VH-VL binders against q0atu2. Designs and how they scored, part 231

Target 1, 119 residues: q0atu2
Amino acid sequence: MLDKKARIRTSREYRNVFEKGKRLSGRFLIIYYVENALDNNRFGFITNKKIGMAVIRNRIKRQLRAIVREYQGQVKNKHDIVLVARAGIGKSSFEGMEKDYIAIMKKAGLFARNANKID
Below, E stands for the ipSAE of ESMFold2; O stands for the ipSAE of OpenDDE; V2 stands for 0.75 times the mean of E and O plus 0.25 times the DockQ between their complexes.

## First folded at step 11 (VH-VL)

Design y19 (framework fv_dusigitumab)
Fold by ESMFold2-Fast, scan of step 11:
Structure y19 (fold): chain C 119 residues (1-119), chain A 122 residues (1-122), chain B 111 residues (1-111)
Amino acid sequence: as target 1 above (119 residues)
Amino acid sequence: QVQLVQSGAEVKKPGASVKVSCKASGYTFTSYDINWVRQATGQGLEWMGWMNPDEGDTGYAQKFQGRVTMTRNTSISTAYMELSSLRSEDTAVYYCARDLGYDSGEFYFDYWGQGTTVTVSS
Amino acid sequence: QSVLTQPPSVSAAPGQKVTISCSGSSSNIGSNYVSWYQQLPGTAPKLLIYDNNKRPSGIPDRFSGSKSGTSATLGITGLQTGDEADYYCGTWDSSLSAGYVFGGGTKLTVL
């Protein structure tokens, strides 16, 4: 569970990230990200019908929030980041999603500290 | 089975552009990033950037920002690296390399092209 | 300028052991996994080690890797003449100019 301050909540805020942000694709995830004028990071999550039924989409969304929360302290400050789950994510493991998240965040230049749990 | 085959040697004048190709085979081209690395004669390896062949996303080393463009054509499993405003200092062997790092959350290059020699001289 | 420091050369006799060091900082080796690449004269580099200490299929176990803090080490036991090559460490750098970085390279001579 992410703190309320760390969540993108409104349609207007999501639209801002999609329209003005950069886009990077991973194996299971796409991120859209833009620097914000706040003192904190905010995250949004999108799972669409291509992934599967509501029970699958809700499980994926919960797992992505858990991953983001775990690595929250490693993300460079002042960003709005939206995670969009790709269609194939329903077949991935939790660890597979976690590694994809780490890789794409590093490529985006958004990880400032060691992101590996086992290191 | 996995192969990356690069285009042939190029000789260019200062101020020109060069476009090197890298044709992939033996795997699903869109599943792994392609990175470009160069090496001047007698010198070390220098990373230039990465390109995601699925969506076309790129990331370039600061030194090459504004001069390099990395693209792909998925119908022929081919990656391209174009370097503009060439200088004599750009004389090097240019390599493409496959990044298997998605499996570890890290970056490492498991297969490399044979290299393309680019010579920039007047 | 190389941000990862390697000795420029190392040498030993056939059958001996050598170690090649790679020193960085908290933003690169200290925060990310290290890979090692072998480059035989006139050829493209070849992956020897990834994720600090793992070998790709086909790499003999006499090649090993390790990492401690901001430094990594490549170990080669049972040296053979065919090991004469340049060796490079590489890792992601999470600093302001994020990207992949290589060490300056170490020339291994088998006497």
Scores: ipSAE 0.125, ipTM 0.775, lowest interface PAE 4.7, mean pLDDT 88

Design y2 (framework fv_dusigitumab)
Fold by ESMFold2-Fast, scan of step 11:
Structure y2 (fold): chain C 119 residues (1-119), chain A 122 residues (1-122), chain B 111 residues (1-111)
Amino acid sequence: as target 1 above (119 residues)
Amino acid sequence: QVQLVQSGAEVKKPGASVKVSCKASGYTFESYDINWVRQATGQGLEWMGWMNPDSGDTGYAQKFQGRVTMTRNTSISTAYMELSSLRSEDTAVYYCARDLGYDSGEFYFDYWGQGTTVTVSS
Amino acid sequence: QSVLTQPPSVSAAPGQKVTISCSGSSSNIGSNYVSWYQQLPGTAPKLLIYDNNKRPSGIPDRFSGSKSGTSATLGITGLQTGDEADYYCGTWDSSLSAGYVFGGGTKLTVL
């Protein structure tokens, strides 16, 4: 699980990212991201009714948190990042969501390094 | 079969703008990014940026930020690259290329357009 | 100047093996997969290797790729006259400017 300090929690904080942040779309995900004044990164997750029933939305949310957690060390510090699941994500595999996340984070310039690929 | 067909050669004066087109066929246009790469005569490949044809999102190399614009028209499966404030050093062959690496979470260009020669001279 | 370093030229006789190196840093080759592109005179580049060591359909097995640390290598065995071309490595660079980078290119001459 992500630490509480690494989560965007309030509607005001989400609104700030949407209004001031940059936006970048992948196949299954959209990210909104902005540099923060804190010492750490914070992540938010949005799954809407267009994705499917509550059980599907909850599964997607858990899987996205797991992906974010796995790649937490590669993300450049001091950013607020909101992941918004697109309607088609319900048909994606876990691997498909992971690849989409990696691609969009790299394009956004938010990945500093990949520890698993560095000797 | 996948094909990217680019517009014809252009001759421009310094300070002008050029807009190169790249028409895609043989695949779902919105599914893969289009990248633009240029090559001056006798020189190496230089990446300019990527464009997501589904969203319209773009990312540009720092060198071109502020004078390049990448767009698309999904109804005709065509990508565009416009370069403004042209200088003699912008004389090059400009390529569009499809990024299939997205399927791997990486980046690589599996199909390329034939190239468009842009000559900037007075 | 290119971000990735390749030798400007390499040469060998028909039937021989050549290797072309590509050296980078932790922000590019060290963190991302490497691709190789072949450019015959007067033509657009062609994808030769992707994901460090994979070949697209239609690329013969005499072309191979590898990666170790911050360097990548393209190997060509059974060299043929038709292999005379410029070869470019390419990868994503995760540094400040974030984007795709190419090596300076290597001209292969079959003597």
Scores: ipSAE 0.344, ipTM 0.827, lowest interface PAE 3.6, mean pLDDT 89

Design y20 (framework fv_dusigitumab)
Fold by ESMFold2-Fast, scan of step 11:
Order: C-alpha cells, then structure tokens, then sequence
Structure y20 (fold): chain C 119 residues (1-119), chain A 122 residues (1-122), chain B 111 residues (1-111)
C-alpha cells in the first residue's frame, strides 16, 4: 500500500492533474501526469463502472496500487500521476497491467534508472 | 505476413512540409505502436518518435518537437509522419517500424517499412 | 554524438568470430533491454536480437547478444560474406528529454 502522503486525495487535486497535465494512453491504462511543487510523488487511481462490478473494480485498484508501489523507486520525483483504467482492463492479467504500466511510464519519461523490473 | 508499405519518394523545397504514409497489413493495426526512424545518406539511424494507433498518443524526440506530427487513420491501417519547416539537413530515408516490444514492456522494432527518400533542395 | 558508443568498424575473415560493443549509461542500457539491428546496403534495418539476448524466428544462432552493466555486446560466429552490413544497438533512454536511442553503428567488413 502507498503512504497517505503519496496519494492524490481531493477532487481539486485530481482536476489540477487533468487540466495542467500531459496524457498518455496504453492498452489498459491512461496516465495523466504533471510535475508538483512537493518533495514526493502522488498517485491517483480511477476505475469507472464500465470495468465491471465493485468487486472487480476494487481488485483492479488493488493490483494497480501494488504495481505502482513495486515500481515507485523508478519514478522520477515530484510528480502527480493519475492512472485511469480503461474498460478492457477487467480482461487483463496482473502481468499485462504491469507491462502496460512500465511501457507508458517509460514513454512519458517518468522512469529513472532501473526502470524495467521484468526479467 | 506482416507488412509495412510506405509512400514514394518526395522532393521538397526548404520551408515546405512532407507527409509520409505507412500502410500496415497482416496484424491488428491498433495493437502495436508505430515508430519513425530516419537515416541521412552515409549516417546512422535516428529515432524520431512513436505513435499509439489506438488512441493517437505520441511521443517525439526532443530534436523534432514542434516540427513533427505523427497521426493515423485506423479505417485504412495507415500511419503518417509529417515534418514541417524542412531544411537541407532533413534529406534522409524515413522508415516506419512496428514496436513489438510493447508486449514485453520494452521497445524494439520487429518489422520495418521499405523507407521513403525525402530530398530537400532549393 | 550518439549516447550509445559503438566502434565505427570491425573486420575479420570468413569463418571467424567478431564482437561488436555498445556502451551506454544507467539511464539507457543499465535500465532497459538492448536490441540489435542489421542493415544490409540499400535495405531497411532488420531485427537481429531483442531483450538483450533473444533471437527472432529466422535468425541463426551464430548471432548472439549479451549485456553486462551499462554495456552490451553482439557476437557473430562463422562469419559469411553476406554478413557485411552496418550493425546498430538500440535501447530506450529513461531521461525525460530522450526516447529510443541507437548506437552510432558499426560497419562489418568480411575480408
């Protein structure tokens, strides 16, 4: 689990990322991202109802948080990043979501050294 | 059966724009990114950028930011690269290439178009 | 210059072995998988190696790749005249101002 200070918490903070940030899409994920004035990264997660029932959406959210946590040491500091799950994510494996996340973060230039942990 | 077929050679004057096409066949066009790579005569390969055909998202090498636009038309499985404000230094062969590495979270180009020669001269 | 350094040329006789080096940094080779491409004169590049050491279908096992730290190596054994080509390493650079980067290329001459 991510620490509370590493979470985007308010609607206003989410709006800031959407309005000022850049967007990149992958197969299962969209990220919105913007540099912040803090000394740490913050992450937000959006899983809409088109993905499926609450049980499925909560499972996906847990898996995304686990992926983000696993790779947080590779993420360049001082960014607010919102992950939006696309409808098709419900059919993806954990490995598929992980690969998509790595690909998008690399394309965004948000990964520092040791960016890929897939061996 | 995977094929990328590019448009024919172009001759342009300095300051003009050129738009090169890359028609994909033999796979699901929206499943893999298309990258553009150029090569000046006798020089090495130079990466220009990537384009995601599902959403149209792009990333461009810093050198080309502001001059390059990469788009697609999914109904005809065709990617485009448009380079504006052409200079003599843009004379090169331009390649499109499929990024199979996306499936592994990496980046590598398994199929390439045949290349499009763009000559910029006064 | 290229951020990945390759020797500009290598040469050997038919049947011999050559190695081509590719040197980078922690933000590229040190953090990402390396690919190798062969470009025969007048043709588009062809993928030889991906994920540091894997061969696509159709690439003979006399072509091999390896990576150690911030450097990668392409090995070619049993050299044939048809191997005369330019060889490029390539990888993702994880800096915000970069993307995919190629080495400067190595011209292989079979004597």
Amino acid sequence: as target 1 above (119 residues)
Amino acid sequence: QVQLVQSGAEVKKPGASVKVSCKASGYTFTSYDINWVRQATGQGLEWMGWMNPDWGDTGYAQKFQGRVTMTRNTSISTAYMELSSLRSEDTAVYYCARDLGYDSGEFYFDYWGQGTTVTVSS
Amino acid sequence: QSVLTQPPSVSAAPGQKVTISCSGSSSNIGSNYVSWYQQLPGTAPKLLIYDNNKRPSGIPDRFSGSKSGTSATLGITGLQTGDEADYYCGTWDSSLSAGYVFGGGTKLTVL
Scores: ipSAE 0.015, ipTM 0.690, lowest interface PAE 7.2, mean pLDDT 87

Design y21 (framework fv_dusigitumab; at its last look DockQ between E and O 0.56; V2 from the best seeds 0.73)
Fold by ESMFold2, look of step 12:
Structure y21 (fold): chain C 119 residues (1-119), chain A 122 residues (1-122), chain B 111 residues (1-111)
Amino acid sequence: as target 1 above (119 residues)
Amino acid sequence: QVQLVQSGAEVKKPGASVKVSCKASGYTFTSYDINWVRQATGQGLEWMGWMNPDSDNTGYAQKFQGRVTMTRNTSISTAYMELSSLRSEDTAVYYCARDLGYDSGEFYFDYWGQGTTVTVSS
Amino acid sequence: QSVLTQPPSVSAAPGQKVTISCSGSSSNIGSNYVSWYQQLPGTAPKLLIYDNNKRPSGIPDRFSGSKSGTSATLGITGLQTGDEADYYCGTWDSSLSAGYVFGGGTKLTVL
């Protein structure tokens, strides 16, 4: 599970990423990302009501958190990153969301070589 | 059937710019990135950058930063690559190619345009 | 020169086998899947191998790929004169200015 320090928590923090950050669209996800002034990354997750009922939206959020946790050791530090689920994500499998995330993060330049070596 | 059709050959003088077009058909244009790759006579393939047609952002190879601009017009499913301040070393065949990264998590180019020859002459 | 190193040429007789190597580093082949492209004379490149060892539909199984550490290999068996082409490896490189890289290319001659 993502650490509490690694979560975007407030509306102000989310707004900062949307207003100052870069945007990149994949098949099922959009990411917004911006450098932060911390020593760590923070992640946020958005699912709109267009995705489905609350049970479905919560399932999608849990799947996205699991994906982020799996790859977090590769992510360059000092970034706030918001994952926005697109309409149609319900058609995707967990594997499809995972592949989309990997491609988006590589193209955004957010995956780092040897990220685990930082002390 | 997926198809990428590029604009015709260009002859340019040093210092000019060239803009090559790439018209896509047979798939949803905004679902996949277009990459540009060039090949000088007798040389290998050189990646120039990617362009996301949906979000209109790009990533350029460091060598071309400041000289290349990749754009699109989604209403006609067409990608563009413009290279400025041309030199004789820019004489090459320029290809557009579709990448499947968002489906696979890894990058490779499954469909290529026919190529556009750009000649930079004195 | 090219970030990925390939031999400039290889040759073999019809019906024989050839391999083409592609050598990289931890930031490219070591961290990412490898693809291979065939470029027949006067034509655009064509995808032969993706995800290290998978063939797109229509590519015969006499074309194969493998990866070990920071190196990749394209294998071609049952060589035919129609296989004479340039062959390129390619992959993502996650270093300083993340982007795609190709090998320098290998010219295959079928004697």
Scores: ipSAE 0.677, ipTM 0.881, lowest interface PAE 1.4, mean pLDDT 90
Fold by ESMFold2-Fast, scan of step 11:
Structure y21 (fold): chain C 119 residues (1-119), chain A 122 residues (1-122), chain B 111 residues (1-111)
Amino acid sequence: as target 1 above (119 residues)
Amino acid sequence: QVQLVQSGAEVKKPGASVKVSCKASGYTFTSYDINWVRQATGQGLEWMGWMNPDSDNTGYAQKFQGRVTMTRNTSISTAYMELSSLRSEDTAVYYCARDLGYDSGEFYFDYWGQGTTVTVSS
Amino acid sequence: QSVLTQPPSVSAAPGQKVTISCSGSSSNIGSNYVSWYQQLPGTAPKLLIYDNNKRPSGIPDRFSGSKSGTSATLGITGLQTGDEADYYCGTWDSSLSAGYVFGGGTKLTVL
C-alpha cells in the first residue's frame, strides 16, 4: 500500500487540489494536480457510483492505488494529485488503466523518469 | 479507413493570424489526441502541441506558447490550430497527426493529415 | 536545433543495408519508447516503427528498430529506390518542458 504520508486524507486538502489545480483527462481517468509545499507527493482517489456497484468501485480504487504505487518513483516531487475514475473505467483492464495513467502523467509533465520498461 | 483531411493553402501578411483545420473520419474523434507538427522548407519536423478533443485540454511547445491556440468542434470531428502574430519564419507546411498515447502509454503518430502550406510574406 | 541527433545523410546501393542512428538523453530516449517516420519527397510523414521495434500493418520486415540506453537505431535491408526519403526518429521528452521531440532527420539516397 501507499505510505500514509503519500495520501491526501482531508476534505480541505482535496478541495485545495480541485480549486487551485490543473485538470487533465485521459480515456478512463481525470487527474487534478497542484504543486505542494511539502517534500513529497500525495495522492487522492475518487470513484463514484456512475462507475457501477460497490464491488466494481472497490476493485478500481484498489487497482489505481497499485498503479500509483508502482510508478510513484517516477513522479516529479512536491505534487498533490487526485485521480478521478471516469464512468467507463469499469470496462477497462488493469493494463488499460495503467497505460491511461502513464499517458496522462506524461502529458501533465509529472513524470521525471520512464514509466515504461527500458529495452 | 482512418483519415485526416486538412484545409487548403494560405498566404498571409506578417502580423496576421492563420487557422488550419483537420477533419477526422474513420474512428471515434474524441478517443485520440490530435497533435500539430510543422516543417519549414528544407527543414525538419517541429512539434507544436497536442489537444484532447474530448476535454479540450491542450499542451503547447514553449516556443509557441502565447501565439498558438488548438481547438475542436466535436459535432463535425474537426480540430483547429490557430497561429497568431505571423512572421516570415512561420512559413511552413503544417500537419495534424493522431497519437495513440492513451492506448499505449507512449506517444507516436499513426495517421497524419496531408499538410497545409502557410506562406507568410510581405 | 533538433533535440535528438541523427546523421544528416546516408547512402547505399539497391539491395544493400543501412543503419540510421538517433541519439538523445535520459529525459527523452532514455525514458520513453522511440518511433521512426518516413517522409517521401512531397508527402506527409508516415509511421514506420513504434515502441522501439514494432511495425505497423503494411510495413515490410526489412525495416527494423532497436534501442539501447539513450540511443535508437533504424535498420533498413534490401534497399529499394522507393526508400529514398527523409527518416525521423521521435519520442516524448520528460524534461521540465514536456513534449514530443524529433531528430533532425536523415536523408537516405539510394544510388
Scores: ipSAE 0.815, ipTM 0.911, lowest interface PAE 0.7, mean pLDDT 91
Fold by OpenDDE, look of step 12:
Structure y21 (fold): chain C 119 residues (1-119), chain A 122 residues (1-122), chain B 111 residues (1-111)
Amino acid sequence: as target 1 above (119 residues)
Amino acid sequence: QVQLVQSGAEVKKPGASVKVSCKASGYTFTSYDINWVRQATGQGLEWMGWMNPDSDNTGYAQKFQGRVTMTRNTSISTAYMELSSLRSEDTAVYYCARDLGYDSGEFYFDYWGQGTTVTVSS
Amino acid sequence: QSVLTQPPSVSAAPGQKVTISCSGSSSNIGSNYVSWYQQLPGTAPKLLIYDNNKRPSGIPDRFSGSKSGTSATLGITGLQTGDEADYYCGTWDSSLSAGYVFGGGTKLTVL
């Protein structure tokens, strides 16, 4: 589980990311990302009702948190990043979500330079 | 069978713009990004940028920022690359290529168009 | 001027083995999987190797890839005249300007 400090927790924080951040869409995920004034990254997760039942949404959130945690050390610091699950993610494999996350984060330029091997 | 078919050769004057098309078939167009790569005569491959046909998101190489525009028409599964303010150095063969990044988390191009020759001369 | 460095040319006789090196940095080869492309004269590039050492369908096992640190290597055994082509390595670069980068290309001549 992500540390408390690594989580976007307030509506204001989410709004800031959506309003000030950049948006990039992958196959299963949309990410919103913006620089923060902290020394650490914070992650937010959104799974709306179009994804499916609450059980499904919660599963997706757990999976996304696991993915983010796995690659957390590779992400450039001082960013607030919100992951929005897209329709169809509920039918994707964990690996599929992971690959999508990696791809979109790379395209966003959010993986740190000189980062260790991803995957 | 996956195919990328590009538009025909172009001859342009310096300062003009060129728009090359790339029609995709044999797969779901919106599921894979299209990349553009060019190659000057006798030179190596140069990556220009990527375009996501689903979201219309793009990422351009720094060298082409401000001059290149990558778009798509999903109704006809066609990607476009427009390069403006053409210079003689832009004379090259331009390729579109399918990207498997979302499937693998790694970027590589498994299918390429046949190439479009763009000649910039006075 | 290419971000990835390749020897400009290599040559060998039919049946021999050749290797083509691709040197990068921690931001590209060091952090991402390498792909190789074959370009026959007058044709579009063709994917030869992906994910460092995987071959697409239709690519013979004479072609192999490897990666170590910030360098990659393409190996070709049992060299054939039809292998005469330009070969390019490529990978994602996670520098300030994220994007794909190619090597300068290597011209392989079959003697």
Scores: ipSAE 0.899, ipTM 0.952, lowest interface PAE 0.5, mean pLDDT 95
ESMFold2 (binder alone), look of step 12: mean pLDDT 93; pTM 0.954

Design y22 (framework fv_dusigitumab)
Fold by ESMFold2-Fast, scan of step 11:
Structure y22 (fold): chain C 119 residues (1-119), chain A 122 residues (1-122), chain B 111 residues (1-111)
Amino acid sequence: as target 1 above (119 residues)
Amino acid sequence: QVQLVQSGAEVKKPGASVKVSCKASGYTFTSYDINWVRQATGQGLEWMGWMNPDSSDTGYAQKFQGRVTMTRNTSISTAYMELSSLRSEDTAVYYCARDLGYDSGEFYFDYWGQGTTVTVSS
Amino acid sequence: QSVLTQPPSVSAAPGQKVTISCSGSSSNIGSNYVSWYQQLPGTAPKLLIYDNNKRPSGIPDRFSGSKSGTSATLGITGLQTGDEADYYCGTWDSSLSAGYVFGGGTKLTVL
């Protein structure tokens, strides 16, 4: 799990990100993101019915939280970021979701340092 | 198999706009980003931006912000790059390239168009 | 100037080995995978190496790549006259103005 302070929890906070934020689409994910006035990043997660049954949606949500947690130290501070799973995400592997997340975060200019293994 | 075919050479006057096309074949057009890279005569490669053919999202190099627009038409698997307010310094070969790096969370260009020569002269 | 630094030229005889360096910073090579592109005179660039050290299908194993810290290296062994070309490194730059960056290019002459 992510720390409670790193989570977007209220409908008002989600609405703010959707209305004022920028949007960028990946293969399996869409992110909405906006700079916040806090000292930390906050993440929200949306898995809708088009993805599949509750057991699948819950697995996807858990996997996305794990990915976000793993790369949290590389995200530029002071952002509210909402991850919306696209309908096709249920067909993706964990690695596929992880790579999609890394690519879109880099494109958004939200990664401050290395998100991948450096050889 | 995979092929990117660009439109023909253009000669433009300073202040005009140019729109270069890049037609993709041999793969699912919407699955990979198209990037645009230019090269002035005797100079190096200069990245201009990326365009996601599925979402129409774009990201442009700071140098070209406000002058470049990247679009696509999915029905004909064609990407476009339009550069406005042309100057003599914009004389270059313009390339489109497919970004396969998305599959690895990185960025790299595995197939390139043949290039379109744009000459800006009075 | 280019963000990634390459020597402007290198030369060697047929059959020899050359190494082309590419130097960057923590926001580019230090944070991302490096690719190498070959450009024969009058042609479009061609991908030689991706993900630091991987070869696309059809690229002979005499081309190799490596990365250490903020620098990358392209190695070419068994040089052939047909290897005369410009070579470019490239990577993502993770700075605030995120985008792809190329090295300035290295002209390889096989004498």
Scores: ipSAE 0.591, ipTM 0.881, lowest interface PAE 1.9, mean pLDDT 90

Design y23 (framework fv_dusigitumab)
Fold by ESMFold2-Fast, scan of step 11:
Structure y23 (fold): chain C 119 residues (1-119), chain A 122 residues (1-122), chain B 111 residues (1-111)
Amino acid sequence: as target 1 above (119 residues)
Amino acid sequence: QVQLVQSGAEVKKPGASVKVSCKASGYTFTSYDINWVRQATGQGLEWMGWMNPDSGETGYAQKFQGRVTMTRNTSISTAYMELSSLRSEDTAVYYCARDLGYDSGEFYFDYWGQGTTVTVSS
Amino acid sequence: QSVLTQPPSVSAAPGQKVTISCSGSSSNIGSNYVSWYQQLPGTAPKLLIYDNNKRPSGIPDRFSGSKSGTSATLGITGLQTGDEADYYCGTWDSSLSAGYVFGGGTKLTVL
């Protein structure tokens, strides 16, 4: 799992990202992101009821945290990033979610180095 | 039978704006980004930006930031690229292209429009 | 000028082998997959290679791609007169406000 310091925990912190941040949409994910005044990145995860029952939402959250952790070293420092799962994410494979994450992070200018596995 | 069909050639005066259209068919228009690329006569390819036809979100190359606007009309599966404050250096063929790169987490253009020639002259 | 460097021209005879190089940096080729595009005279570009070394359906195996470090190469074997075209490499660049970049292009002459 992600380190405690790398997680967005409070409603105030989430609100800050939504109000001040930029938004970018993928097929299965939406990210909201803003620079922070810290020396590290923080991530938040939102899975709403439209995705499905709690067991599905919890699986998606675990998979998204695993993806974020895997690519943590590629993300430019000093950002708060909230991942919001879209309704269709439950039909995606793990690889599908991973590729969507990589694509939107690159579009956002948030990846500093190689994030993809190359053959 | 994926096709991207662009609008016809344009001749503009310096300072004018031009709006090029790109009509998609043969696939779900909202499923793939549309990118715009230009090429001056005898020169190389120059990327201008991407447009997400589902969300309407865009990302522009820094060189064109403030002069380019990319939009779409989903009801007619058509993408648009408008370039303002035209200069003679904007004389080029403008292409739209479909981005299939989502499947690899990357960007690559599998289908291209036929191109629209824009000539800026006084 | 161009962020990715290609030789401006290359020439070879029919049946020969040719390679076209594409050099970049850690923020583009070093961090992302490379594609190659073929542009026949008077036409739109056509995707030739994607994901460093994969061919779209319909592209013959005479065309191959590879990547090492911050450079990529396009290989063409069994050269044919119909291969005479401009060739461009392309990739994502993380340092340019997150944008796509092309090489300057290489004119292949078959003579």
Scores: ipSAE 0.484, ipTM 0.864, lowest interface PAE 2.4, mean pLDDT 89

Design y24 (framework fv_dusigitumab)
Fold by ESMFold2-Fast, scan of step 11:
Order: sequence, then C-alpha cells, then structure tokens
Structure y24 (fold): chain C 119 residues (1-119), chain A 122 residues (1-122), chain B 111 residues (1-111)
Amino acid sequence: as target 1 above (119 residues)
Amino acid sequence: QVQLVQSGAEVKKPGASVKVSCKASGYTFTSYDINWVRQATGQGLEWMGWMNPDSGYTGYAQKFQGRVTMTRNTSISTAYMELSSLRSEDTAVYYCARDLGYDSGEFYFDYWGQGTTVTVSS
Amino acid sequence: QSVLTQPPSVSAAPGQKVTISCSGSSSNIGSNYVSWYQQLPGTAPKLLIYDNNKRPSGIPDRFSGSKSGTSATLGITGLQTGDEADYYCGTWDSSLSAGYVFGGGTKLTVL
C-alpha cells in the first residue's frame, strides 16, 4: 500500500492541486497534477456519489490505490497527483482502470521509464 | 466514415503565425486525442504534440514549446494548431491524426488528415 | 536527427521478402509498443502495424511486425509494386522529454 507521506490528506492540499494543477481526462479517470517542493510524490483519490453506492465507491478507491502502488516506481518525482473517478468507472474492470491509468500517466509525461509492475 | 479534413495551403512571411484546422467526422470527436505531425520537404515525420478534445489539455514536443498552441471547438468537431514566430525551417506539410492507442495505454495514429502545406518565405 | 534509426533505403524484386529495422533505446522501443506507418508518394501516412505486431482491418497478412529488446522489424512478403513507399516506425519515449518519436524513414523500391 501507499506510505502515509505519499498521500494527499488535507482539503487545503487537494484545493492546491485543483487550483494550480494541469488536468487530463481519460475514459474512466481524470487526473489533476502539479509539481511540488517535497522531493516525493503524493496521491489523492476522489470518488463521488455519481459513481454509485458506497460499496462501489470503496471498491474503486481500493482498486485505484492498488494500481497506483503497482506503478509508483515509474512515476517522476516531485508531483502531487489527484485521481478523480468518472461516473462510468463503476462499470469498468480492474484491467480497464489499469489501462486508463497507464495511458493518462504516459500522456501527462509523468512516467519516468517503463510501465513495469513492481510486484 | 471516419474523416479528418484539414484547411488549405498557407504562405507566410518569417515572423508570422499560421493556424491550421482539422475537422473531424464519423466518430465522437471528444473520445480520441488529436496529434499533430509535420514533414518538411523530402524529410521524415516529426511529432509536435497531442490535444485532448474533451478536456482541452495539451502536451507539446520540447522543440515547439512556447511557439505552438493546440486548441479545439467541440461544437464544430474541429481541432486547431497554431505555430508562431515562423522561420523558413517551418516550411512543411502539417498533419492532424487521431490517436486510437489511448484505449490500450499506447500511442498510435489510425486516421490522418490529408495534410496542409505551409510555406514560409521572405 | 531522428531518435529511432532505420536504414534510409531498401530494395527488392516483386514476390521477394524485405525486412526494415528500427533501432531505439530502453526509454522508447524497450519500454513501449511500436507502430509502423506507410506513406505512398504524395499521400498522408497510413497505419500499417500497431502494438508491435497487430494489423488494422484491411492490412494484408503479408505485412508483419516484431520487436526484440530495443529493436523492431517490419516484414513484407510477396512484395508488390504498390508497396513502393516510405515506411516509418514510431513509439512513445518515456525519458525526461517524454513524447512520441518516429524513425527517420526507409524508402522501399520495388525493382
């Protein structure tokens, strides 16, 4: 799982990414991302009620965290990245979410080298 | 059915700007990225950048950063590429291309516009 | 200078087989899938191969692709005069200047 220091935890930190960051949309995911001064990456995750019931939203958050963890070694340092699940994500497979994540991270220029899983 | 139709040839003086259009039809315009690629006379293909028609966000090749702007108008399914501070070295055919590879986490261009010739001469 | 290296030209007779190489590095071909594009004289490029070895609908099976390490190869069997064209490999480059890169192109002449 993600280390506590690798998580965006406060509303102030989320607001900073939304206000100052770049936005890139995928099929099931939107990312907002901005460079930080901390020398490490931090990730945030947002699922809203449009996705579905709490059980579905919690499954999505768990699966997105697992995907981010698997590929964290490929992400360029010094970024705050917020993943926002789109309404249609509840109908996606785990593999579908993973492919969308890889695609958007590559387009954002956030993958340093290789999309190799670290497990 | 899928078509990308580009605007006509342009002749510009050094220092001017050019804006090329690319009108998409036969698919949902906002579902696939548009990339821009140029080719100087007798030379190879050179990637310039991508534009996401849903979000409007872009990624540019380092060589063109600061001179290129990629935009779209979703109401008419049209992408634009504007290149400023033109030099004679910018004389080329400019192509727009649809990126189908996004669906698989890769990049590849399945449909291309016919090309727009831009000539920069003094 | 192109990031991916292709031979500038290749030639063969009708019915023969040719291969066109494309050499890169770990940050591009070594890490990502390769596509091939065919450009007939005076036309826009056309997607010929994607994901290393897959053909779009309408591309005959005499065109094939493969990848090994940091190199990719396009194979054309049963060569026809209509195959005279420039061929380009392309892939994503995952280095610090991330972006899509093309090979320098190979002119195929059918004699």
Scores: ipSAE 0.009, ipTM 0.656, lowest interface PAE 9.0, mean pLDDT 86

